# Ledger of designs, part 14: VH-VL binders against q58483

Target 1, 193 residues: q58483
Amino acid sequence: MKVIGISGSPRPEGNTTLLVREALNAIAEEGIETEFISLADKELNPCIGCNMCKEEGKCPIIDDVDEILKKMKEADGIILGSPVYFGGVSAQLKMLMDRSRPLRIGFQLRNKVGGAVAVGASRNGGQETTIQQIHNFFLIHSMIVVGDNDPTAHYGGTGVGKAPGDCKNDDIGLETARNLGKKVAEVVKLIKK

## First folded at step 5 (VH-VL; framework fv_anetumab)

Design b14
Fold by ESMFold2-Fast, scan of step 5:
Structure b14 (fold): chain C 193 residues (1-193), chain A 123 residues (1-123), chain B 111 residues (1-111)
Amino acid sequence: as target 1 above (193 residues)
Amino acid sequence: QVELVQSGAEVKKPGESLKISCKGSGYSFTSYWIGWVRQAPGKGLEWMGIIYPGDSDTRYSPSFQGQVTISADKSISTAYLQWSSLKASDTAMYYCARDLGYWDSWYDAFDIWGQGTLVTVSS
Amino acid sequence: DIALTQPASVSGSPGQSITISCTGTSSDVGRYNYVSWYQQHPGKAPKLMIYDVSNRPSGVSNRFSGSKSGNTASLTISGLQAEDEADYYCSSYTSDSTYVVFGGGTKLTVL
């Protein structure tokens, strides 16, 4: 079994990465292989709206997206993290999401476990609306969506951080990320029985 | 190619002000935190504080809060460490260093170091 | 006040392996996987040898390895060489508002 975590942060804010890594660490403690992927230094291009990926089974744009999609296809669980931008995901994560259309051919992510992480500048800073966008991505890919496990038991990992490093002191946010990881691990194990 | 170049050695008297510099080159200056680390003669390393040049967010060790000012001028890719009134106990080598955490682990790993600025404060 | 505890000195012979410990608390080394190790030769700036507990920067010999168990991180140097003689410092992020703490340093002597 393997779970990947992807940070959609476009800048070295680090807080999204911290929460995604916290979730992956909790998953690794359950004996599951983990891999972390950052979009910050990847070559990403927006979807140009052609239908070639449907016919060819692969996007004609040459960049880093195809390698990331391959890893998503091979994983049993996927955690997507994003800083909150205008109450939603970063442009980098949205580019990856929009470019994932080839994976809907045969629903290659079907029944994989999805978990979401969002970091806002304040406690009521758009984390939930951002998580909902990530959940909608999982749903359109026929994935199984989970939130964080008890005792936090909300929608996923929710961090508060303005500057890089702030989430290192966000004990509540880190706990939500850990409990998200535990829930992802639990459900991955149930499915792979 | 990627480097931090610090200003030259300083000899000062107690009560004088001082501002030393750290110029980055070969990378995106506004994308990395720049930290300051002090080493008194014959002693170990002490973390003083850190600044993100992109928005000037600055964090200090409690031991140095109010004792020094860290700032940056992103138009010339230069970070600064400043004292309003030096003490003899400020005699030390001062290093600036780029935090490796471009994206991942800020505040805990310095991958590129300046050559150091020796500050001597004596009467 | 020294926040992280390292032995003041350690010694070994050429070709041997040595280990330097770095002991903190549950609010730093025991909590976060953000432990770094630095090598400092006399009169020189420190050089990053290990970050994130066990990762080596490009250009650092694989003779240097890092690990962590509970509140203690360790730097192991295998195949000791004369040029390894230096001071070694550990550092860790901490949640207690000091942000980053260093160990007191360990002087490695290659006999």
Scores: ipSAE 0.007, ipTM 0.526, lowest interface PAE 9.2, mean pLDDT 86

Design b15
Fold by ESMFold2-Fast, scan of step 5:
Structure b15 (fold): chain C 193 residues (1-193), chain A 123 residues (1-123), chain B 111 residues (1-111)
Amino acid sequence: as target 1 above (193 residues)
Amino acid sequence: QVELVQSGAEVKKPGESLKISCKGSGYSFTSYWIGWVRQAPGKGLEWMGIIYPGDSDTRYSPSFQGQVTISADKSISTAYLQWSSLKASDTAMYYCARSPLYWDSGYYYFDYWGQGTLVTVSS
Amino acid sequence: DIALTQPASVSGSPGQSITISCTGTSSDVGRYNYVSWYQQHPGKAPKLMIYDVSNRPSGVSNRFSGSKSGNTASLTISGLQAEDEADYYCSSYTSDSTYVVFGGGTKLTVL
């Protein structure tokens, strides 16, 4: 079994990375292989709406998206993390999401487990609206959506950080990320039995 | 408690391949970055690259991208630095060093260092 | 070619205070609170002395302190001792995919 975590932050080691890695660490403690992917270091281009992927099963744009989609197809669980930008996901994560259309041919992500992480400037700083966008992405791919496990038990990993590194001191946010990881691991094990 | 132990000194000829190791103990190996730092004789410190063993996320200095390969085997808590073809200019002391996970913007600081591996490349 | 600038050498007498500077740009030292300092004795591995501009690891004497003003970070050693004679390196983050940049190093002589 394998779970990947993808950070949509333009920063390779920002607050979003901290929370995604925290969730992946909790998953690894359950004996599941993990891999972290940062979009900060990737060449990403927006979807141009050409519809070639419907006929050929692939996108004609040459960049780093195809390698990431292959990893998503091979994983049993996927955690997507994003900083909150205007109550939603980063442009980097949105580009990846929009470019994932080829994976809907045969619904290649069906029944994979999805978990979401968002970092905002305050506790009620758009984390939930951003998580909702990520959940909608999982739903249109026919994936199983989970929130964070008890005792935090809400919508996913929700961090607070106004400055770089603030999330390292956000004990509540780190706990939500850990509990998200625990829930992802639990459900991946149930599905893969 | 925390210790990084590096492989022994190497004497090689130009064109030969080499792989040196750095074994971590006394901590969770998959929870920390391992970086490689080069020091040519009588010169300063040069960062080469870094790996997170938990997922093999690897980052290189632009000066060393394509010149070396960094890898890790988490089952034996060991990181590696490898050359396919050594040059005389690769003669240097090579240090591995541990960096904590929770850093902003790719910032790394090295809290524990290996003892160093001296690599001498001469004809 | 972005580099951190340190003086090649500094000197002091026992009991004095000395300061070693590390000058970058507004895109590295001036922007981020991500500066570390390392001490290296001849033939030995470097030792972390300061991280996050001013934080000391456990086991490092409070005679060592770090600060930053504008584009320049500083390591100050008070009550200078013979054992402080070593090379000192600063390091900073950059956002242009270099991640780690070391200064050229400063040789401290205690006379």
Scores: ipSAE 0.006, ipTM 0.475, lowest interface PAE 10.1, mean pLDDT 86

Design b16
Fold by ESMFold2-Fast, scan of step 5:
Structure b16 (fold): chain C 193 residues (1-193), chain A 124 residues (1-124), chain B 111 residues (1-111)
Amino acid sequence: as target 1 above (193 residues)
Amino acid sequence: QVELVQSGAEVKKPGESLKISCKGSGYSFTSYWIGWVRQAPGKGLEWMGIIYPGDSDTRYSPSFQGQVTISADKSISTAYLQWSSLKASDTAMYYCARSPLYWDSGWYDAFDIWGQGTLVTVSS
Amino acid sequence: DIALTQPASVSGSPGQSITISCTGTSSDVGRYNYVSWYQQHPGKAPKLMIYDVSNRPSGVSNRFSGSKSGNTASLTISGLQAEDEADYYCSSYTSDSTYVVFGGGTKLTVL
């Protein structure tokens, strides 16, 4: 069993990274292998709208996306994190999401467990709308979507940070991320048992 | 034009209080952080702290926590740096500088617009 | 207390390229891509030349470039001009603070 966490932040080691790693740490404590991937150091290009990937099963664009999609295909659970950018996901995460079309051929992510993390500037700063976009991505890939488990029990990991490192002191945000990780681990174990 | 204008030079004695100012113009003052940077005579730059005027969220360098107070009055687009009791070691040039709001995509680490500086001299 | 390490001085001739290093630790320069470079002429306020390791603000010459490898960030100035003579400071975000740490500064002399 393996769960991957992907940070869509354009900044390496930012607040989004802190919350994704917190969720992955909770998953690792349950005995599940974890891997963290930052999009900040990856070469990503937007989808050009061609239909070649549907016909050939591969995208013609040569960059870092194919390696990330392979890791997504091989995982049992996937956590996607993003800073809130105008109430939605970052451009980096959106590029990955749009480029994931080849994985819908045969629905290669079917029944994998998905969890979402978002970081905004305030507690009601667009985290939920950003999480909804990530959940819609999981749903179109036929994945099982989970939120954070009790006692926080909302839609996923929700952090607050205005400056780099702010989320290290966001006890509520860290708790939501940790409880998201616990729920992902619980459901992955139920499916793989 | 985007500009930060600081108050004039000050000459003070140890133990006196002081409040210097930094007025922003030409931009949305409440949408940017204002940081304070100190430069002792002939020495390098030293970061003191920062404030977000929109909600008065204030962060200090550990070296300056409790030594100074940073505040802002958004109604007049002005940030302040204040001492309750000056020391001779406070003698320095004090700069204010603007930084954008950060939530993973901002520029909090980069000060793009700087004030001209306020020279503070503390001597007996 | 802990400042980033820069050479005290560097020199070059007009038209030459020079590089200024900025060495930190695995908790600042080595961990985050939040490195900035400032130029300061005597009697003037600092001017932002580079942010986020390698990005230039609008209006800054493309002769200035930044890079990072491990715990060391570098500012490179190509096609040196007399007006480049100034003090240069690096800065970085630190892992346990919301504050910025500056380097000690490097005096560039163009001869």
Scores: ipSAE 0.080, ipTM 0.636, lowest interface PAE 5.3, mean pLDDT 87

Design b17
Fold by ESMFold2-Fast, scan of step 5:
Structure b17 (fold): chain C 193 residues (1-193), chain A 124 residues (1-124), chain B 111 residues (1-111)
Amino acid sequence: as target 1 above (193 residues)
Amino acid sequence: QVELVQSGAEVKKPGESLKISCKGSGYSFTSYWIGWVRQAPGKGLEWMGIIYPGDSDTRYSPSFQGQVTISADKSISTAYLQWSSLKASDTAMYYCARSPLYWDESWYDAFDIWGQGTLVTVSS
Amino acid sequence: DIALTQPASVSGSPGQSITISCTGTSSDVGRYNYVSWYQQHPGKAPKLMIYDVSNRPSGVSNRFSGSKSGNTASLTISGLQAEDEADYYCSSYTSDSTYVVFGGGTKLTVL
């Protein structure tokens, strides 16, 4: 069993990374292998709509996306984290999402467990709308979507941070991320029972 | 027109208290960080600390923690830097500067609008 | 306290290109993409020229560009003009999340 966590932040060390790692740490405590992937400094290009992946089974654009998609295909669970950009995901995460079309050929992510993390500047600062975009991505890939476990029990990991490292002191946000990890681990184990 | 206007030059003696101001206009004052940067005569820039006026979240450089107090009054769009007891080594130009609040993982190292500076001279 | 390392001075002639380096450690410049560059003319406040390593604010000439390799960030000014003569400061975030560190400054002389 393996769960990967992907940070869509353009910054390699930040609050999104902290929340994703917190969820992965909770998963690792359940005996599941984890891997963290940062999209910062990855070579990512937007989908150009050429439709070649449907005919040829792979995208003609040469960059770092294909290696990330291989890791997504090999995982049992996937956590996607994003800073809130205008109530939605970062451009980096959106590029990865849009470029994931090859994985819908044969529905290669089917029944994998998906969890979402979002970090905003305030508690009601667009985390839930960003999480909803990530959930929609999981749904169109035929994945199983989970929120955070009790006692927080909402839509996923929701952090508040204005500066790098702020989420270290966001006890509520860290708790939502840990409980998201616990729920992902629980459902991965149920599927693999 | 976005601007930060600082209070005028000050001449003080060691041991005296001082409070200098930085007034923002032309933008939403509570939506941006206000930082303070010191420049001793003929020397480089030195970061002192920063405040988010919307909730008074304040961060200090370790070198200035306990040496100065940063505050803001959002009702008059003004940030402050204050000393309880000045030293001759506090003689410097003091700048306030605005940093945008990003909706995500906000970073306050990029100061896009600067005040004109307040010269503080501490001598006997 | 500790500053990022910049050369004390650089010089160039009108029309040339010059580069100013800013060297830190693996816990600041080498770790984070939060490098900014400021221009300061005598008697004036600093002006932001570059943020997040390579981004230009609105109104800053495209003659100014930024880059980073390992622990060293660089500011490059192409097509040097007399008005570029100023002090230039880099800044970076450190692993201490409440702390920003400035470079010692570089005096650019346009001959």
Scores: ipSAE 0.006, ipTM 0.514, lowest interface PAE 11.0, mean pLDDT 86

Design b18
Fold by ESMFold2-Fast, scan of step 5:
Structure b18 (fold): chain C 193 residues (1-193), chain A 124 residues (1-124), chain B 111 residues (1-111)
Amino acid sequence: as target 1 above (193 residues)
Amino acid sequence: QVELVQSGAEVKKPGESLKISCKGSGYSFTSYWIGWVRQAPGKGLEWMGIIYPGDSDTRYSPSFQGQVTISADKSISTAYLQWSSLKASDTAMYYCARSPLYWGDSWYDAFDIWGQGTLVTVSS
Amino acid sequence: DIALTQPASVSGSPGQSITISCTGTSSDVGRYNYVSWYQQHPGKAPKLMIYDVSNRPSGVSNRFSGSKSGNTASLTISGLQAEDEADYYCSSYTSDSTYVVFGGGTKLTVL
């Protein structure tokens, strides 16, 4: 069993990274292999809408996306994290999402477990609308969507931070991320039993 | 036209209080951080602290925590730097500078617009 | 009160290329891509020349470029001109307790 966590932050050591890693740490405590991937260090290009990936099963654009999609295909669970930009995901994460179309051929992510993390500048800073966008991505890939486990029990990991490292002191956000990880681990184990 | 305009030069004696200002215009004042940077005569730049006027979130350098107070009045787009009791070692040029907030995952470490500076001289 | 390390001075002739280094630690320059460079002429406020390691603000000449390798960031000025003579400061984001740290500054002389 393996769960990957992907940060859509343009910053490699930001608050989104802290929340995604907190969720992955909770998953690792359950005996599941984890891997963290930051999009900040990756060459990403937007989908050009040519439909070649639908016809050929591979995108013609040469960059780092294909390697990330391969890791997503090999995982049993996927956590996607993003800073909130205009109530939605970062451009980096959206590029990955839009470029994932080849994985819908045969629904290669079917029944994998998906969890979402969002970090905003305030507690009512667009985290839930961003999480909803990530959940819609999981749903169109025929994945199983989970929220954070009790006692927080909402839609996923929700952090508050402005400067790098702020989420280290966001006890509520860290707890939501940890409980998201616990729920992802629980469901992955149920499916792989 | 985006600009930061600071209050004029000050000459003070040790032990006196002082409050200097930095007024933003031409942009959404509550959407940017305002930082304060000190430059002693003939020396380099030292970061003192920063405030986000939208919610008054304030951060200080450890060297300046407790020595100064940073505040902002968003109704008049003005940030302030204040001393309760000045020392001769406070003699310096003080700059305010604007830094954009990137929602959720930090701001980048860039001050894109600077005030002209306020020279503070403390001597007896 | 941790400062980034810059050479005190650097010099070049018109038309040459020069590089100014900014060395920190794995907790600032080596960790974060939040390196900025500022130009300061005598009696003037600093001007942002580079942000996020290598990005130029609108209105800054493409003769100015930034890079980073490990714990060292670099500012390179190509086609050196007389008006480039100034003090140059780097800055980086740092640990939770300090947030921002500046370099000691480098005086560029165009001879």
Scores: ipSAE 0.056, ipTM 0.630, lowest interface PAE 6.1, mean pLDDT 87

Design b19
Fold by ESMFold2-Fast, scan of step 5:
Structure b19 (fold): chain C 193 residues (1-193), chain A 122 residues (1-122), chain B 111 residues (1-111)
Amino acid sequence: as target 1 above (193 residues)
Amino acid sequence: QVELVQSGAEVKKPGESLKISCKGSGYSFTSYWIGWVRQAPGKGLEWMGIIYPGDSDTRYSPSFQGQVTISADKSISTAYLQWSSLKASDTAMYYCARSPLWDSWYDAFDIWGQGTLVTVSS
Amino acid sequence: DIALTQPASVSGSPGQSITISCTGTSSDVGRYNYVSWYQQHPGKAPKLMIYDVSNRPSGVSNRFSGSKSGNTASLTISGLQAEDEADYYCSSYTSDSTYVVFGGGTKLTVL
């Protein structure tokens, strides 16, 4: 069993990275292999809508996306994290999401477990609308969507941070990320039973 | 159009209080951080601290924590740097500069004020 | 040490390329892609030339480029011009309770 966590932050060691890593740490504590991927240093290009991926089974654009999609295909669970941008995901994460169309051929992510993380500038800073956007991505890929486990038990990991490292002191945010990781691990183990 | 305008030069004696200003115009003042950077005569740049006017979240360099107060009045789009008791070593050029949220687009000081020269001598 | 390390001076001739280094630690330059470069002419406020290691603000010449390897960031100026003569400062975000740290500055002489 393996769970990957992907940070859509343009920063490799930002607050989004911290919360995604916190979720992955909780998953690793349950005996599941984890891998963290940052989009900050990846070459990503937007989907150009050419439809060649439907005919050939792969996107014709040559960049870092195909390698990431392969890791998503091979994982049992996927955590996507994003800073809040206008109540939604970062451009980096949206590019990855839009470029994931080849994985819908045969529904290659079917029944994989999905968890979402969002970091906003304030507690009511668009984290939940961003999480909804990530959940909709999981749903269109026929994945199993989970929120954070007890006792926080909402929609996913929700952090508050502006400057790098702010989420280090966001005890509530860190707890939601850990409980998200625990729920992802629980459901991955249940499915792989 | 987007600019930061600082208050004029000040000449003070040790022990006096001082409050200098930095007024933003041409942008949403509450959507950007305002930082303060010091440059002693003939020396390099030193970061002092930063404030987010939207909620008054303020961060200080350890070297300046407790030595100065950074504040902002969002109703007049103005940030402030204040000393309760000046010393001769406070003689420097003081710049204000704006920065966006640090983990969103770019985190650099993209617009700078013209500077306020503070001279503290007896 | 609370400042990033830059050479005190660098010089070049018109049309030449020069590079200015900015060395920090694994808690600043080595950890974050929050490296900025500023140009300061005598008597003037600093001007942002590079942000986030390698990005240029609109209006900054493409002769200016930035990069990073490990704990060292670099500013490269190609096609050197007389007006490039200035002091150059790097800065980085840091996780060791300072938030932002500047380099000591590099005086570029175009001769």
Scores: ipSAE 0.013, ipTM 0.573, lowest interface PAE 8.1, mean pLDDT 87

Design b2
Fold by ESMFold2-Fast, scan of step 5:
Structure b2 (fold): chain C 193 residues (1-193), chain A 123 residues (1-123), chain B 111 residues (1-111)
Amino acid sequence: as target 1 above (193 residues)
Amino acid sequence: QVELVQSGAEVKKPGESLKISCKGSGYSFTSYWIGWVRQAPGKGLEWMGIIYPGDSDTRYSPSFQGQVTISADKSISTAYLQWSSLKASDTAMYYCARSPLYWDDWYDAFDIWGQGTLVTVSS
Amino acid sequence: DIALTQPASVSGSPGQSITISCTGTSSDVGRYNYVSWYQQHPGKAPKLMIYDVSNRPSGVSNRFSGSKSGNTASLTISGLQAEDEADYYCSSYTSDSTYVVFGGGTKLTVL
């Protein structure tokens, strides 16, 4: 079993990375293999709408997206994290999401477990609207969407950070990320019995 | 026109209190960090601390924690740096500078700087 | 009090290209893309020249460029002009604490 975590932050290490890694650490504690992927230094290009992926099952654009999609296809669970950007996901994460269309051919992500992480500058800083965008992505891929486990039991990992490393001291955010990881691990194990 | 305007030069004696100011104009004051940077005579730049005026979140470098107080009054778009008891070693140029907030990560660069406030502490 | 390491001075002639290094650790320059460079003329406030390793603010000449390799960031100034003579400071975020650290500064002399 394997779960991957993908940070949509334009920064290779930041608060989004910290929360995604916290969720992955909780998953690793349950005996599941984990891998972290940062989009910060990846070559990403927006979807051009050519529809060639429908016919050939592959996007013709040559960049880092295909390798990431391959890892998504091979995983049993996927955690997507994003800084809150105008109440939604980062451009980097949106490019990956839009370019994932080939994986809907045969619904290659069907029944994989999805969890979302969002970090904003303040509590009530758009984390939940950002998480909802990520959940909609999971739903259109026919994935199983989970929130964080009790006692935090809401919509996913929600962090608050303004400066790099701020989420190290966001006890509530870290707890939501850990409980998200625990729920992802629980459901992955149930499906892969 | 985005600018930071600092208060004028100060000459003080050891043990006196002091509060210097940095007023922002031409932008949303509560949407940016304000940092304080010290430069002792003939020396380099030293990070002192920062404040986010929108919620008064304040961070200090370890070297300046407990030595100074950083505050802001968002109603007049002004940040402050304050000493309760000055020492001769506090003689320096003090700069304020703004840094944008980029969601969960801040922009670590100071894009707009004040002109500086020279503080001289001598008997 | 840890500062990033810069050479104390560097010199070049008009029209020449020079590079100023800024060396940190795997916990600051080597880890994060949060490196900025400031120019300071005597008696003046610092001016931002480069942010996020290689980005130029509007109004900064394209003669100034930034890069990073491992634990070392570099500021390169091409086509040196007399007005480039100034002190240059690098800065980076550090994971050893929750604050930004400055380099010791480099005096550029244009001869």
Scores: ipSAE 0.053, ipTM 0.623, lowest interface PAE 7.0, mean pLDDT 87

Design b20
Fold by ESMFold2-Fast, scan of step 5:
Structure b20 (fold): chain C 193 residues (1-193), chain A 123 residues (1-123), chain B 111 residues (1-111)
Amino acid sequence: as target 1 above (193 residues)
Amino acid sequence: QVELVQSGAEVKKPGESLKISCKGSGYSFTSYWIGWVRQAPGKGLEWMGIIYPGDSDTRYSPSFQGQVTISADKSISTAYLQWSSLKASDTAMYYCARSPLYWDSWGDAFDIWGQGTLVTVSS
Amino acid sequence: DIALTQPASVSGSPGQSITISCTGTSSDVGRYNYVSWYQQHPGKAPKLMIYDVSNRPSGVSNRFSGSKSGNTASLTISGLQAEDEADYYCSSYTSDSTYVVFGGGTKLTVL
């Protein structure tokens, strides 16, 4: 069993990374292999809408997206994290999402477990609307969507941070991320019985 | 046009108090951090601290914690750097500079700088 | 406090390329991709040339590029011009109780 966590932050080792890593740490404590991927240092290009992947079975754009999609296909669970940009996901994460169309050929992410993390500047800073966008991505890929486990039990990991490293002191956000990880691990184990 | 305009040069004696200013214009003042950077004569840049005017969240370099006070008045888009008692070693050029929030693809980078305020402290 | 190490000076001739290094530790440059580079002409305020390791602000010449490997960030200036003669400072975010640290500065001389 393996779960990957992907940070859509344009900043490596930022607050989104802290929350995604916290969720992955909780998953690793359950005996599941984990891998973290940051989009901050990846070459990503937007989808040009050519439908080449549908007709030829592959994307013609050469960049880092194909390697990330391969890791998504091979995982049993996927955590996507994003800073809040105007109530939604980062451009980096949106590019990855839009470029994931080849994985809908045969629904290659079917029944994989999805969890979402969002970091905003304030507690009611658009984290939940951003999480909803990530959940919609999981749903269109025929994945199983989970929120954070009890006692926090909402929609996913929700952090607050303005400066790099602020989420180290966001005990509530870290707890939601840990409980998200626990729920992802629980459901991955149920599916792999 | 986005700019930061600082108060004029100051000549002071040791023990005197001083408050210098940095006024932002042409942008949303409460949406950016304002940092203060010191440059002693013939020396390099030293970061002193930073303030987010929207909520007055302030952070200091360990070297300047307790030595200066950073504040902001968002009603007039102005940040301040203040000393209660100046020392000769405070002689330097003082720059203010703005920095975006962390998810704007930079959080520590200073994209717009004031022209500097020269502070000379001598007996 | 200066946490980042830069060479005190570097020189080149017009048309050449030069590289300025900025070496930190695993708690700043090696950990975070929040490295910025500033150009300062005598008597003037610093100007941001590079942010987040390799990004250029609008209006900065593409002759300026940034990169990072391990604990060392680098600023490269290609096609050197007389107006590039200035002091260059790197800065980085840090996890060590300090928000930002600067390098000691490098004087570029265009011969």
Scores: ipSAE 0.006, ipTM 0.571, lowest interface PAE 9.0, mean pLDDT 86

